# VHH binders against q07589, part 29

Target 1, 356 residues: q07589
Amino acid sequence: MSRILVIGAGGVGVITALSLWLKKESDVSLVVRSDYDRVLKHGYTIESCDYGRLEGWRPHHIYSSVEDAASAADNQGYNYIVVTTKNIIDGPVNSRVSNIIRPVLEKNKELHGPQLTTHILLVQNGIDIEKEIWAEFPREQYRYTVLSGIQLIGSTKIGSGHISQVGQDHLSCGAFDPQDAAAIQAANDFVRMYSNEGQNFVEFDPRVRYSRWKKLLYNAAINTSTALVGLDVPRCLEFGVNKKSTEIEVFHPAMREIIAIAASEGIIIEEEFITMFTEITRKKVFKPSMCVDCEKGQLMELEVILGNPIRIAKRNGVATPTLSILYNLLVLVQAKLKERKGLLKFDEKTATLVDE
Below, E stands for the ipSAE of ESMFold2; O stands for the ipSAE of ESMFold2 at other seeds; V2 stands for 0.75 times the mean of E and O plus 0.25 times the DockQ between their complexes.

## First folded at step 13 (VHH; framework vhh_7qbe_3)

Design m5 (at its last look DockQ between E and O 0.73; V2 from the best seeds 0.00; counts 0 for: pae O 2.2 > 2)
Fold by ESMFold2 at other seeds, look of step 13:
Structure m5 (fold): chain B 356 residues (1-356), chain A 117 residues (1-117)
Amino acid sequence: as target 1 above (356 residues)
Amino acid sequence: QLQLVESGGGLVQAGGSLRLSCTASGSTYAMGWFRQGPGKEREFVAVIDSSGGKTYYVDSVKGRFTISRDNAKNTLYLQMNSLKSEDTAVYYCAARGYSEGWSFDYWGKGTRVTVSS
C-alpha cells in the first residue's frame, strides 16, 4: 500500500487527501499547520460537490510539520510527496518547495539509500517548477521522480478545519521527464489511486509541458489581470473601454505572447484557446485564484506564472511587451504584500528599502 | 547524439528569396529556426511540430517565411521570401529531443544570410 504525504492543507490539499483516502488504496498523511489542533480534536468539516458533506473527517495521519511527518514515517518513508502549497520562489526561504520537501527526502535516503524512489507530485501552477527540484537534489545522491499535477477544482478553506468544494475535481497527472519510465509508471499509479469513479475526473497526462503552457494562457493573462485590479473576469470585460479594451488590448495580446514563448520552446499552442479561455470565463462571476490570494494578503505565484515565461522569452528573443508590463506592476503588488507581512521594510525618511 | 547541419545561406538582394535546409542525423520531435543579427541577441523565428502539421511564425516573418519538413529525409526547411535588410543574420536550426533538455535540445552551427540593397 503506497504511503502518501500531502503537504498543504488548503482547499486543494484537503480534497486531495480525501480523494486518496476514499479510494482505500493508500496510507494518507496530511501536513496541517495552523489548523492542526482543531483538526486533531474535531476533524475536518467538508462540503464537497463531489463527495457530499463530511463532518469530523481526518486522513490516516496528520502532522503539524513536514519534519514531524518525516520522523514519524515508521522507518518506511513515503512513496509519494504531494505538494499542494503555492510556489512562491521569491518568498521566504523556508517556503521554497525544495526546503519544504527536504526533510522527507533526507529521511528516505537515510532509511533506504537507493532502494526507495520517492515520487514528488507538484500540484502547483506555472512553468519550470520542476527545475528547482532537479537543481537542489542531484540524481546521483537522491532517488526520486518529479510528477506534474494540473488540478482544476473549486475548493476553498472557508474557516479553521472547514473546506468548501463547489467546483468538480479534474486532475491531470504526468511525468515532467517523459524519458523516465519510473515517473511514468508512478503517474499512472497515482491516477489509479486518486480516481473515484463517478465522483472525480482523473487522467494521465502524456504531454505535461504542453498542458502547463496551455494553462498559462489563462494564468498569465487573466488570473494576473484580475489580481492587479481586484475584479472578477466579467467585471474586467464589462468595465473596459467600449466593453472591449480588456479583451482586445490586455487578455489577447498577453495570450499571444505566451503562445510565442511556448513556440520558441518547441510547443505549439492552438490560437483558438485564446478565445476559448476568454469565453468560458466571460459569464463566470467569481474571482480567480491569484485575485483571491491578493485579497487574503497572501503572496502570489508570480515568478512561476509570469517571471519564468518572461525569462524564457528573453533567452529566446521573443518580445513580451504586454506580459512585461503586467509582471512589473505585479512585482509592485507583491512587494506591497511582502511589506504588509513584514518580509520587506521601507524607510520613509530615506525613501529606500531597509536591509539591502 | 543528434547532429544538425544547416545549409543554403548566402548573399541576396532585398526582395529576393533563399531556402535554408537543415539535415538531422536522426529522428526528431519539434524543429525550429532561430537567428542572430549583427550585435543582437539570438531570436526565435519559426517552429514546426513533429508531424509537420502545425507551425508558428513570429510576426516579423509571418507571410514571408514558410517552415516545412520532410521526415523521410530528416530535413527541415525555411523558405524565405521578400527578404529585408533586417533579416540579415546567422540562422540556426534547432530540434527537440527527449533525452537531454527541456527546450530545444540540439542546435546546428548556423548558416549566414546577408540581405543587401
Scores: ipSAE 0.611, ipTM 0.875, lowest interface PAE 2.2, mean pLDDT 91
Fold by ESMFold2, look of step 13:
Structure m5 (fold): chain B 356 residues (1-356), chain A 117 residues (1-117)
Amino acid sequence: as target 1 above (356 residues)
Amino acid sequence: QLQLVESGGGLVQAGGSLRLSCTASGSTYAMGWFRQGPGKEREFVAVIDSSGGKTYYVDSVKGRFTISRDNAKNTLYLQMNSLKSEDTAVYYCAARGYSEGWSFDYWGKGTRVTVSS
């Protein structure tokens, strides 16, 4: 049985652990931070449109930290690390994905040296998210693959140990390096271990970067705009000038810029997806994830969703007037959030930053 | 080591036409054209997928330029019509030597196009 560590116990992470557990083909561990004591004593209460109601549910193992999970490897280590946390590369250093997963990679290496290959599955938004891992973990020192999970799910933690899933689970899993046979096999194995026939939808993704650029139409245009103004998509559309200006002057231009950037990287995204992504949530009174993060006072995945594409655009000579305005305004929103969290301090007497 | 060699650049009057070629030393995936005008940064122009079935053009050249490829000859083309003085640039051929998921890995040395009024 594959030994799988799921990191992140929000709505996505818990449903991920549940789906793996239901298949009965893997040994499932979950890192549960603030809810650890509650879940240890009582388990999860889960209301799932895919899996029904469960009470008192636990995966095979739970831990209060990644360090504890790594220490408890029991001479076996982990075959998969599934990262469902937000990737905030401009945030605290200890919350970066490479630092989060390092204890497990080091423990796997201590236990098995090069004989255990660790499959790192990033179930996170954005583009170029795998580059940090490749940069931080040299192949001569670590044995691993990096896999992409693109997930479309409506799952939320609504209380301590309580998960509500109202949107069906769609997962696309593939290898970031399409030439890495071990990664391709590991992605296919994960699809098999995650698939609960008739209850979820999961597929192998042979074109990971195409899929991520395509999803970025939604994320870079809509997720960002809703976060900036604190509105769901239907309100953004209905409140626009003549009920048209938001999609015509904001969403669509931003999406066309993403298509141009992807094209400058050799990835051609069909223009019909502009309309598709605009319409899929037009009638759904639901705030996208970045909007929710901002309202909760949590840092946003700003750099992997918007910063990275803009940097590619600058390198390739692609104009991004709409994306650049969105990015620079959201940088200010992110700084406001950082200040509230104590990660940034402004000296009002000098009108300057104290620590930067 | 994939190599790309552009040809077909030259001097042409505004409103005229020119066809650029780029021969690759081996098989490629997506291929594209970039250009760098006098005193400007290099900018993306157009891309074609590995099969030749899908293309994309920046707005400034759409309708005037046509990108195409002949995979049997490992050759990329750019047909440039209705040329403007703003099209004056060194044109670079770019290719991916590996499948989708990376930036363009290989670049030619460029061919100069000058559009005179």
Scores: ipSAE 0.662, ipTM 0.894, lowest interface PAE 1.8, mean pLDDT 91
ESMFold2 (binder alone), look of step 13: mean pLDDT 85; pTM 0.872

Design m6 (at its last look DockQ between E and O 0.96; V2 from the best seeds 0.00; counts 0 for: pae E 2.2 > 2)
Fold by ESMFold2, look of step 13:
Structure m6 (fold): chain B 356 residues (1-356), chain A 117 residues (1-117)
Amino acid sequence: as target 1 above (356 residues)
Amino acid sequence: QLQLVESGGGLVQAGGSLRLSCTASGSTEAMGWFRQGPGKEREFVAVISGSGGKTYYVDSVKGRFTISRDNAKNTLYLQMNSLKSEDTAVYYCAARGYSEGWSFDYWGKGTRVTVSS
């Protein structure tokens, strides 16, 4: 029985833990931060379009920190670490994914040495998110694989211990390294352990980089634009000049630039997806995740969604006029959020930032 | 270690044509062309999928350049028509390998194209 640690107890993480728990093929642990005491005492209340209403639900184990979960591994360790937290690389150092997962990797290594391969599943937005893991954990010292989880789900924490899932769960799981047989097998095993036939959709993804670049059409153009203005997608489209300027002058050019960047990395995305992603939520009053994060005063996944593609474009000589405007304006929005959180300080007497 | 060797560069009059070739020492996934003009940074030009079924071109060359490949010969081509002086550059062949192959990891030394007015 696989021992699975899910890190992050937002809408995505809780439904991930629930799906694994319902399959009855794995031992499911969840790291719960702010809601720990409530979930310990009362469990979760979940209203799910896939699974119905559950009251008082808990996975097999809950922990208030990753450190506690790692300590509780005893002589068994964890086979999978499923990371569902936001990937905010411009945030505090201790919130970096490598630092978040390190206690579990160290414990697995301490307990089992090379006999336990740790499967790290990144269920996070963006591109190049695996590179931090490879840089921080040399393969001669650690036995692990890095897997990609692309989850299309409408699941939100709407209160302490209360999850609302209104969009069906679709998970695509694959190996970041398409030549790593162990990673491919681990991804297929996760697909099997996650699948609840008739209730969710889960599939193996043989082309992880293609899939992530394709999703960036939506994320880099629409997720970002809605976050800038605080509007759902239909309002962004209807409020445009002549009800057309948003898609013609913002969404489509941004998406074409992503296609060009992906192409400069050897990933060819068909232009028909520009229309598909523009139309998929035209009549759904739905705020994408980055818009929601910004409204909640939380830092955005700005660098993995927009910064990383722009850095690739600069390296490869690809023009990004639309993405660059979006990025530079969102950098200011992110700075405003950081200032509110005390991560950035401006000295109004000198009109300068206080250096860290 | 995959090796890429370009050929076919040279001097050509504006409006003329050239065909660049790039031979790989083994099988590749996607292959592409980049170029670096005088006083400019290297820029992406075009890419073709491993199967040869899909292509992408930057706007400045679309309709004038054609990328193709012959997988039996491990060879990439760039047919350049209606050449302009701004196409003057060193052209680099790039390839994505299968192992660790999620970006262009293999590069040729380049072949020089000079378009005279």
Scores: ipSAE 0.621, ipTM 0.882, lowest interface PAE 2.1, mean pLDDT 91
Fold by ESMFold2 at other seeds, look of step 14:
Structure m6 (fold): chain B 356 residues (1-356), chain A 117 residues (1-117)
Amino acid sequence: as target 1 above (356 residues)
Amino acid sequence: QLQLVESGGGLVQAGGSLRLSCTASGSTEAMGWFRQGPGKEREFVAVISGSGGKTYYVDSVKGRFTISRDNAKNTLYLQMNSLKSEDTAVYYCAARGYSEGWSFDYWGKGTRVTVSS
């Protein structure tokens, strides 16, 4: 049986662990930080449109830290590391994905050397999220693959140990390197281990970069705009001038810029997706994830959603007037969030940032 | 290692036409054109999919330039019509290989296009 460590116990991570656990083909471990004691003693309460109501549920193993999970791996190690945390490149150093997964990679290497290949599945938003892993873990020293998980799910932690899933789970899983046979096999194996026939939808994704750039139309244009203004998508569309200006002068131009950037990287996204993504939530009154993160006072995935594509645009000579405005305003929102969390300090006597 | 060789650059009067070619030493995924004007940064111009079925053009050339490819000959083309002085640049051919899969990793040395008034 594959040993799977799920890192991140938010709405996505808990449902990921539950889906794997229900299939009964893997040994499922979950890292549960602040909720550890509560979940250990009482389990999760889960209200899921896919799986129904569960009370007192726990996966096979629960750990309070990645370090503890790595130590507990003993002589077997983990076959998969599934990362469902937010990817906050501009956040605390301990929030970097490479630092989050390092204890497990080091332990697997120590225990098994080249005999165990670790499959790292990034269930996170954004583009170029795999580059940190390639840079930090040279392949001649570590045996791993990097997999992409694009999860379309409406699942939220609504309290300590309490998960509400109101949107059905759709997971697309594939290899970041389409020429890595081991990664392709691992992605297909994960699809099999995650699939609960009739309850969720799971598919292999043969074109991971295309899929992530395509999803970025929504994330870079709509997720960001709603986060700036604290409104759901229907309100953003209805409150616009003549009920039109937001989609025509904000959403669509931002999406066109993403299409241009992807094209400059050799990835052609069909223009019909501009309309598709504008319409997909037009009548659905709920806030996208970045808007929710901002309202909860949590840092946003700003760099992987906007910063990375803008840096590519600068390198490739692609104009991004709309994305650049969105990005720079959200940088200010992110700074406000960091200040409230004590991660950024402004010295009001000198009107300057304090170096920490 | 994939190699790309551009040809077809030259001097042309405004309003005129020019056809650029780029021959690849092997099969490629997407191919594209970039250009760098005098004293300017290199900028993206157009891309065509590996199969040749899909294209994208930046607005400044849309309707005037046509990108195409002949996969039997491993050759990329850029037909440039209604040329303007602002189109003066060194034009670079770029390609994605199947093995890398995520960006234009292969570049030609460029061919110069000068548009005179």
Scores: ipSAE 0.660, ipTM 0.893, lowest interface PAE 1.8, mean pLDDT 91
ESMFold2 (binder alone), look of step 13: mean pLDDT 84; pTM 0.862
ESMFold2 at other seeds, look of step 13: ipSAE 0.643; ipTM 0.889
ESMFold2, look of step 14: ipSAE 0.599; ipTM 0.873
ESMFold2 (binder alone), look of step 14: mean pLDDT 84; pTM 0.862

## First folded at step 14 (VHH; framework vhh_7qbe_3)

Design n1 (at its last fold request DockQ between E and O 0.88; V2 from the best seeds 0.00; counts 0 for: pae E 2.4 > 2)
Fold by ESMFold2 at other seeds, look of step 15:
Structure n1 (fold): chain B 356 residues (1-356), chain A 116 residues (1-116)
Amino acid sequence: as target 1 above (356 residues)
Amino acid sequence: QLQLVESGGGLVQAGGSLRLSCTASGSTEAMGWFRQGPGKEREFVAVISGSGGKTYYVDSVKGRFTISRDNAKNTLYLQMNSLKSEDTAVYYCAARGYEGWSFDYWGKGTRVTVSS
C-alpha cells in the first residue's frame, strides 16, 4: 500500500488527500500547519461538488510540520510526496519547495538508502518548477522521481478547517522526464490511486511540458491581469474600452507571447486556444487563483507563472512587451504584499529598503 | 550524440530567395531555426514539430519564410523568400531530442547576407 504525504492544506491539498483517502488504496498523511490544532480536535468540514459534505473528516495521519511527518514515518518512509503549496520562489527561504521536502528525502536516504524511491508530485502552477528539485537533489545521492500534476479545480479554504470545492476536480498527472520509466509508472499508479469513479476526472498526461505551457496561456495573461486590478474576469472584459480593449490589448497579446516562448522551446501551442481561454470564464463571475491570493494578502506564484517564461524569452530572443509590463507591475504588488507580511521593510527617512 | 550541419547560406539581393538546409545525424523531435544578426543577440525564428504537422513563425518572417522537414532524410529546411536587409544573420539549426526536454542540439550556423 503506498504511503503518501500531502504537503499543503489549502483547498487543493485537502481535496487531494480526501480523493486519495476515499479510494482506499493508499495510506494518506497531510501536513496541516496553521490549522493543525483545529483539525486534530474537530477534523475538516468539506463542502465538495464532487464528494458532497463531510464533517469531522481527517486523513489517516496529520502533522503540524514536514519534519514531524518525516520523523513519524515509523522507518517505512513515504512512496509519494505530493506538494500542493504555492511555489513562491521569491518568498521566504523556508517556503522553497526544496527546503519543504528535504526532511523527507533526508530521512528516506538515512533509513532506506536505495531501497525506497520517492515520487515527488508537484501540483503547482507554472513552468520549470521541477528544475529546483533536480538542482538541489543530485540523483546520485537521492532516490526520487519528479511528477507533474496539473489540477483544474475550484477549491479554497474558507476558514480554519473548512474547505469549499465548487469546481470539479480534474487532475492530469505525468512524468517531467518522458524517458524515466519509473516516473511514468509512478504517474500512472497515482492516477489509479486518485481516481474515484463517477466523482472526479483523472488522467495520465504523456506530454506534461505541452500541458503546462498551454495552461500558462490562461495563467500568464488572465490570472495575472485579474490579480493586478482585483477584478473577476467578466468585469475585466466589460470594463475595457468599448468592452473589447482588455481582451484585444492585454489578454490576447500576452497569450501570443506565451505561444511564441513555448515555440522557442520546441512546444507548439495552437492559436485557437487564445480564443478558447478568453471565452472560458467570460460569463462566470469568478476570480482566478492569483487574484484570490492577492485579495487574501497572500504572496503570488509570480516567478513560476511570469518570471520563468520571461527568462526563457530573453535567452531565446523572443519579445515579450505585454508580459514584461505585467511582470514588472506585479513585482511591485508582490513587494507590497511582502511589506504587509513583514518580509520587506522600507525606511521612509532614507527612501530605501532596509538591508536584509 | 546528435550532430546538426547547416548549409545553403550565402549572399542574396534584397527581394531574393534562399533555402537553408540542416541535416541531423539521427531522428529528432521538434526542430527549429534561430538567427543572430550583426551586433544582436540570437533570436528565435521558426519551429516545426517532430511529425512536421505543426509550425510556428515569429511575426517578422510570417508569410516570407517556410519551415519544413523530411524525416526520411533527417533534414530540416528553411525557405526564405522576399528577403530584407534585416534578415542578414548567422542562422542556426536547433533540435530537441527525445532524450532531452529543450533545444539541446545546435549546429554551428550558416551565414546569410542580404545586400541592397
Scores: ipSAE 0.651, ipTM 0.894, lowest interface PAE 2.0, mean pLDDT 91
Fold by ESMFold2, look of step 14:
Structure n1 (fold): chain B 356 residues (1-356), chain A 116 residues (1-116)
Amino acid sequence: as target 1 above (356 residues)
Amino acid sequence: QLQLVESGGGLVQAGGSLRLSCTASGSTEAMGWFRQGPGKEREFVAVISGSGGKTYYVDSVKGRFTISRDNAKNTLYLQMNSLKSEDTAVYYCAARGYEGWSFDYWGKGTRVTVSS
């Protein structure tokens, strides 16, 4: 029976743990930080469009930290680490994914050496998110795979120990390295352990890099634009000049630039997706995740969604006038958020950032 | 390790045509062309999928350049028509291996000079 550690107890992480738990094919652990005492004593209240209402629910194990979860893995370790936290590479260093997962990798290595391969499933937005893991954990010293989870789900934490899921759970899971047989097997095994027939949709993704670049059409053009202006997609479209300028002058040009960047990396995305992603929420009055993060005063996944593709474009000689404007304005929004959170300090007497 | 060898570069008068080829030492995934003009950074030009069924071109060459490949010969082509002086550059063949996640293999380049 696979031992699975889910890191991140937001709406996505809790439903991920629930789905695995309901299938009854895995031993499910969840890292619960701020809600730990509440969940330990009373469990979760979950209202799910997929799984119904649950009261007092807990996975098989809960822990207040990754360090505690790792120490509790004496002689067994974890087969999977499922990371559902946001990937804010320009945020606090202790929130880096490599630092978050290191205690588990070190414990697995201590307990089993090369006998246990750790499967790291990144359920996070963006591209090149796997590179940090490969850079920080040399394959000569660690036995692991890196898997991609593209999850579309409308699930939020609405109170301490209270999860509301109003959007159906859809997961695509695959290997970042398509020639890593162990990773492919681990991804297929996860699909099996996550699948609850008739209640969710989960599939193996054989082309992870293609899928992530394709999703960037929406994320780099629409998620970013809505975050910048604080508007849902219908308002962005309807408020444009002649109800056309937002899609013609902002969304479509940004998406074409993403297609060009992907092409410069050898990944060809069909032009029809420009229209598809523009239309997918035209009539749905809700704010995309980056817009919601910004309004809650939370840092955005700016670098993995927009910074990384722009860096690729610069290396490959691809013009990105639309993406560059969006990025540079959102860098200012991110700095404003960091300042409000105390992560960035501006000395108004000198009009400069405070140095260490 | 994959090796790429370009050929077909040369001098051509504006409005003329030239065909570049690139022979790979083995099979590849996507292949593409990049170019570096005098005093400029290398820039992306065009790409073709591993199967040959999909292509992409930057706007500056659309309708004038055609990328193609012959997988039986491990050879990539770039047919360049209606050449302009701005097309003067060293043209580089690039390939992505089946295990790679970007263009990791590069040729040494072939020079194209378009005279007016």
Scores: ipSAE 0.651, ipTM 0.897, lowest interface PAE 1.8, mean pLDDT 91
ESMFold2 (binder alone), look of step 14: mean pLDDT 85; pTM 0.871
ESMFold2 at other seeds, look of step 14: ipSAE 0.640; ipTM 0.892
ESMFold2, look of step 15: ipSAE 0.641; ipTM 0.891
ESMFold2 (binder alone), look of step 15: mean pLDDT 85; pTM 0.871
ESMFold2, fold request of step 16: ipSAE 0.570, 0.574, 0.573; ipTM 0.869, 0.871, 0.872
ESMFold2 (binder alone), fold request of step 16: mean pLDDT 85, 85, 86; pTM 0.868, 0.869, 0.873
ESMFold2 at other seeds, fold request of step 16: ipSAE 0.514, 0.582, 0.567; ipTM 0.851, 0.873, 0.870

Design n2 (at its last look DockQ between E and O 0.83; V2 from the best seeds 0.00; counts 0 for: pae E 3.6 > 2)
Fold by ESMFold2, look of step 14:
Structure n2 (fold): chain B 356 residues (1-356), chain A 116 residues (1-116)
Amino acid sequence: as target 1 above (356 residues)
Amino acid sequence: QLQLVESGGGLVQAGGSLRLSCTASGSTEAMGWFRQGPGKEREFVAVISGSGGKTYYVDSVKGRFTISRDNAKNTLYLQMNSLKSEDTAVYYCAARGYEGWYFDYWGKGTRVTVSS
């Protein structure tokens, strides 16, 4: 049986662990930080549109930290590391994905040397998220693959050990490197281990770069705009001038800019997706994830959603007037969040930022 | 390692036409054209898919430039019509190979000068 470590116990991570556990084809471990004692003693309460109500549920193993999970690898290690945490590359260094997964990679290497290939599945938003892994873990020293998970799910932690899933789970899983046969096989194996017929939807993704650039239309235009103003999508649309200005002057121009950037990287995204992403949430009164993160006082995935595409645009000579305005305003929102969390200090006597 | 060689640059009067070619030493996925004008940064111009079935053009050249490819000859083309002085630049061919994820292969460029 494959040994799978799921890192992150928010709404996404817990349902990921549950889906794997229900299939009964893997040994499922979950890192549960703040809720560890509650879940150890009482298990999870889960209300799931896919799986119904569960009371007192646990995966096969739970750990309070990645370090503890790695130390528990009694000559077994983990075949898969599934990262469901937010990717905030401008945040604390200990929250970087490379640092989060390092204890497991080091332990796998200690236990198995080159015999165990570790499959790292990034279930995170954005583009170019795999590059940190390749830069930090030289292939002559580590045996691993990097897989992409694009998940569309409405699942939220609503209390200690309490998960509410109101949106059906759709997962697309593929290899970041389309020439890596081991990664392709690992992605297909994960699809098989995750699929619960009639309850969730999971598929192999043969074109990971295309899929991530396509989803970026939504994330870079809508997720960002709603976060900036603190509104759900229907309100953003209805409050616009003549009920049109938000989509015509903000959403659509931002999405067209993403299409141009993707094209400059050799990825051609069909323009009908501009309308599709605008319409799928027009009547759904809920706040997208970045908006929710901001309202909870949590840092946003700003760099992987806007920063990275804008940097690509600058390298390739692609104009981004709409994305640049959104990014620069959200940089200020991110700084405000960092200040409230104590990660940034402004000296009001000098009216300057304190360097650290 | 994949090699790209551009050709077809030259001096053309405004309103004229020019056809650029780029020969690759092997098969490619997507291919594209970039350009760098005097004193400017390099900018994206156009891209074509590996099969040749999909294209994208920046607005400044749309309707005037046509990108195409002949996969039997491993050759990329850029037909440039209704040329303007602002089209003056060194034009670079770029390609994504089967073993790479990005435009990792670049030609040395071919100069296009548009004059009155």
Scores: ipSAE 0.411, ipTM 0.796, lowest interface PAE 3.6, mean pLDDT 91
Fold by ESMFold2 at other seeds, look of step 14:
Structure n2 (fold): chain B 356 residues (1-356), chain A 116 residues (1-116)
Amino acid sequence: as target 1 above (356 residues)
Amino acid sequence: QLQLVESGGGLVQAGGSLRLSCTASGSTEAMGWFRQGPGKEREFVAVISGSGGKTYYVDSVKGRFTISRDNAKNTLYLQMNSLKSEDTAVYYCAARGYEGWYFDYWGKGTRVTVSS
């Protein structure tokens, strides 16, 4: 039975753990930080459009930290590490994915050496998110695979230990390295272990980079713009000059730049997706996830959504005038959020940043 | 390993045409052209899918350049029309192998000089 550690107990992580638990093919552990005591004592209350109402639910194991979960693997280890946290490259060092997963990788290596391959599934937004893992864990020293999880789900923590899922779960899972047979097999195995027939939708993704670049049209153009201005998509469209300027002068140009960057990496995305992503939420009055994160005072996934594509564009000689303006303004928004959280200090007497 | 050899570069007058070729030593997935002008950094020009059914061009060459491929000959082409002085560059062929999803294979380049 596969031993799976899910890291991140937000709406996504809890439903991920529940889906795996319901299949009854895996031993499911979940890292629960702020809600640990509540969930240990009472379990989760879950209201799910996929699975109905559950009361007092827990996965097979819960832990208050990744370090504690790793210690519990002192004789077995974990086959899968499923990361559902926000990927904040420019955030605190302990929020980096490599640092989050390191205790488990080190423990698996101590227990099993090369005999256990650790499958790291990144259920996170953005592009180039796997490169930190490859850089921090040399393959001659660690046995692991890196898998991509692209999840579309409407699931939110609405209170301590209380999850509301109003959007059906759709997961696409594949290997970042298309030449890694072990990763391909692990991704297919995960699809099987996650699939609950008739309740969720799960598929193997043979073209992970295409899928991530395609989703980036929405994320880099719409998710970012709504976060910058604090508006849902319909308001962004209706408030534009002549009700047209937002889509014509902001959304579409940003999406075209993403298409150009992907093309410079050999990935051709059809331009009809520009219209598709613009129209699917035109009449849906709700704020996209980055906008919500910003309003909650939480750091945004800015670097994996905008920073990384722009760095690729600079390397490949691709112009990004729209993305660059969005990025530089959002860097200021991110700095404002960091200052509120005490992660950045500005000395008003000298009008300068204080050294880290 | 896969090797790429460009040819067809040379001196051409502004407004003229030139056709570049790139022969691969084996079959490839996506292929593309990059260029590096004098004193400039390398920049992306155009890409074509493995099947040849999809293409993308940067705005500065769209309508003037045509990328194509002949998979039976493992050869990539760039038809360059209405050439301008700013098109002067070393043109590099790049390819993605079937074993990967990145432009991992590069030619040594062919020089194109556009004179007035």
Scores: ipSAE 0.438, ipTM 0.815, lowest interface PAE 3.3, mean pLDDT 91
ESMFold2 (binder alone), look of step 14: mean pLDDT 86; pTM 0.879

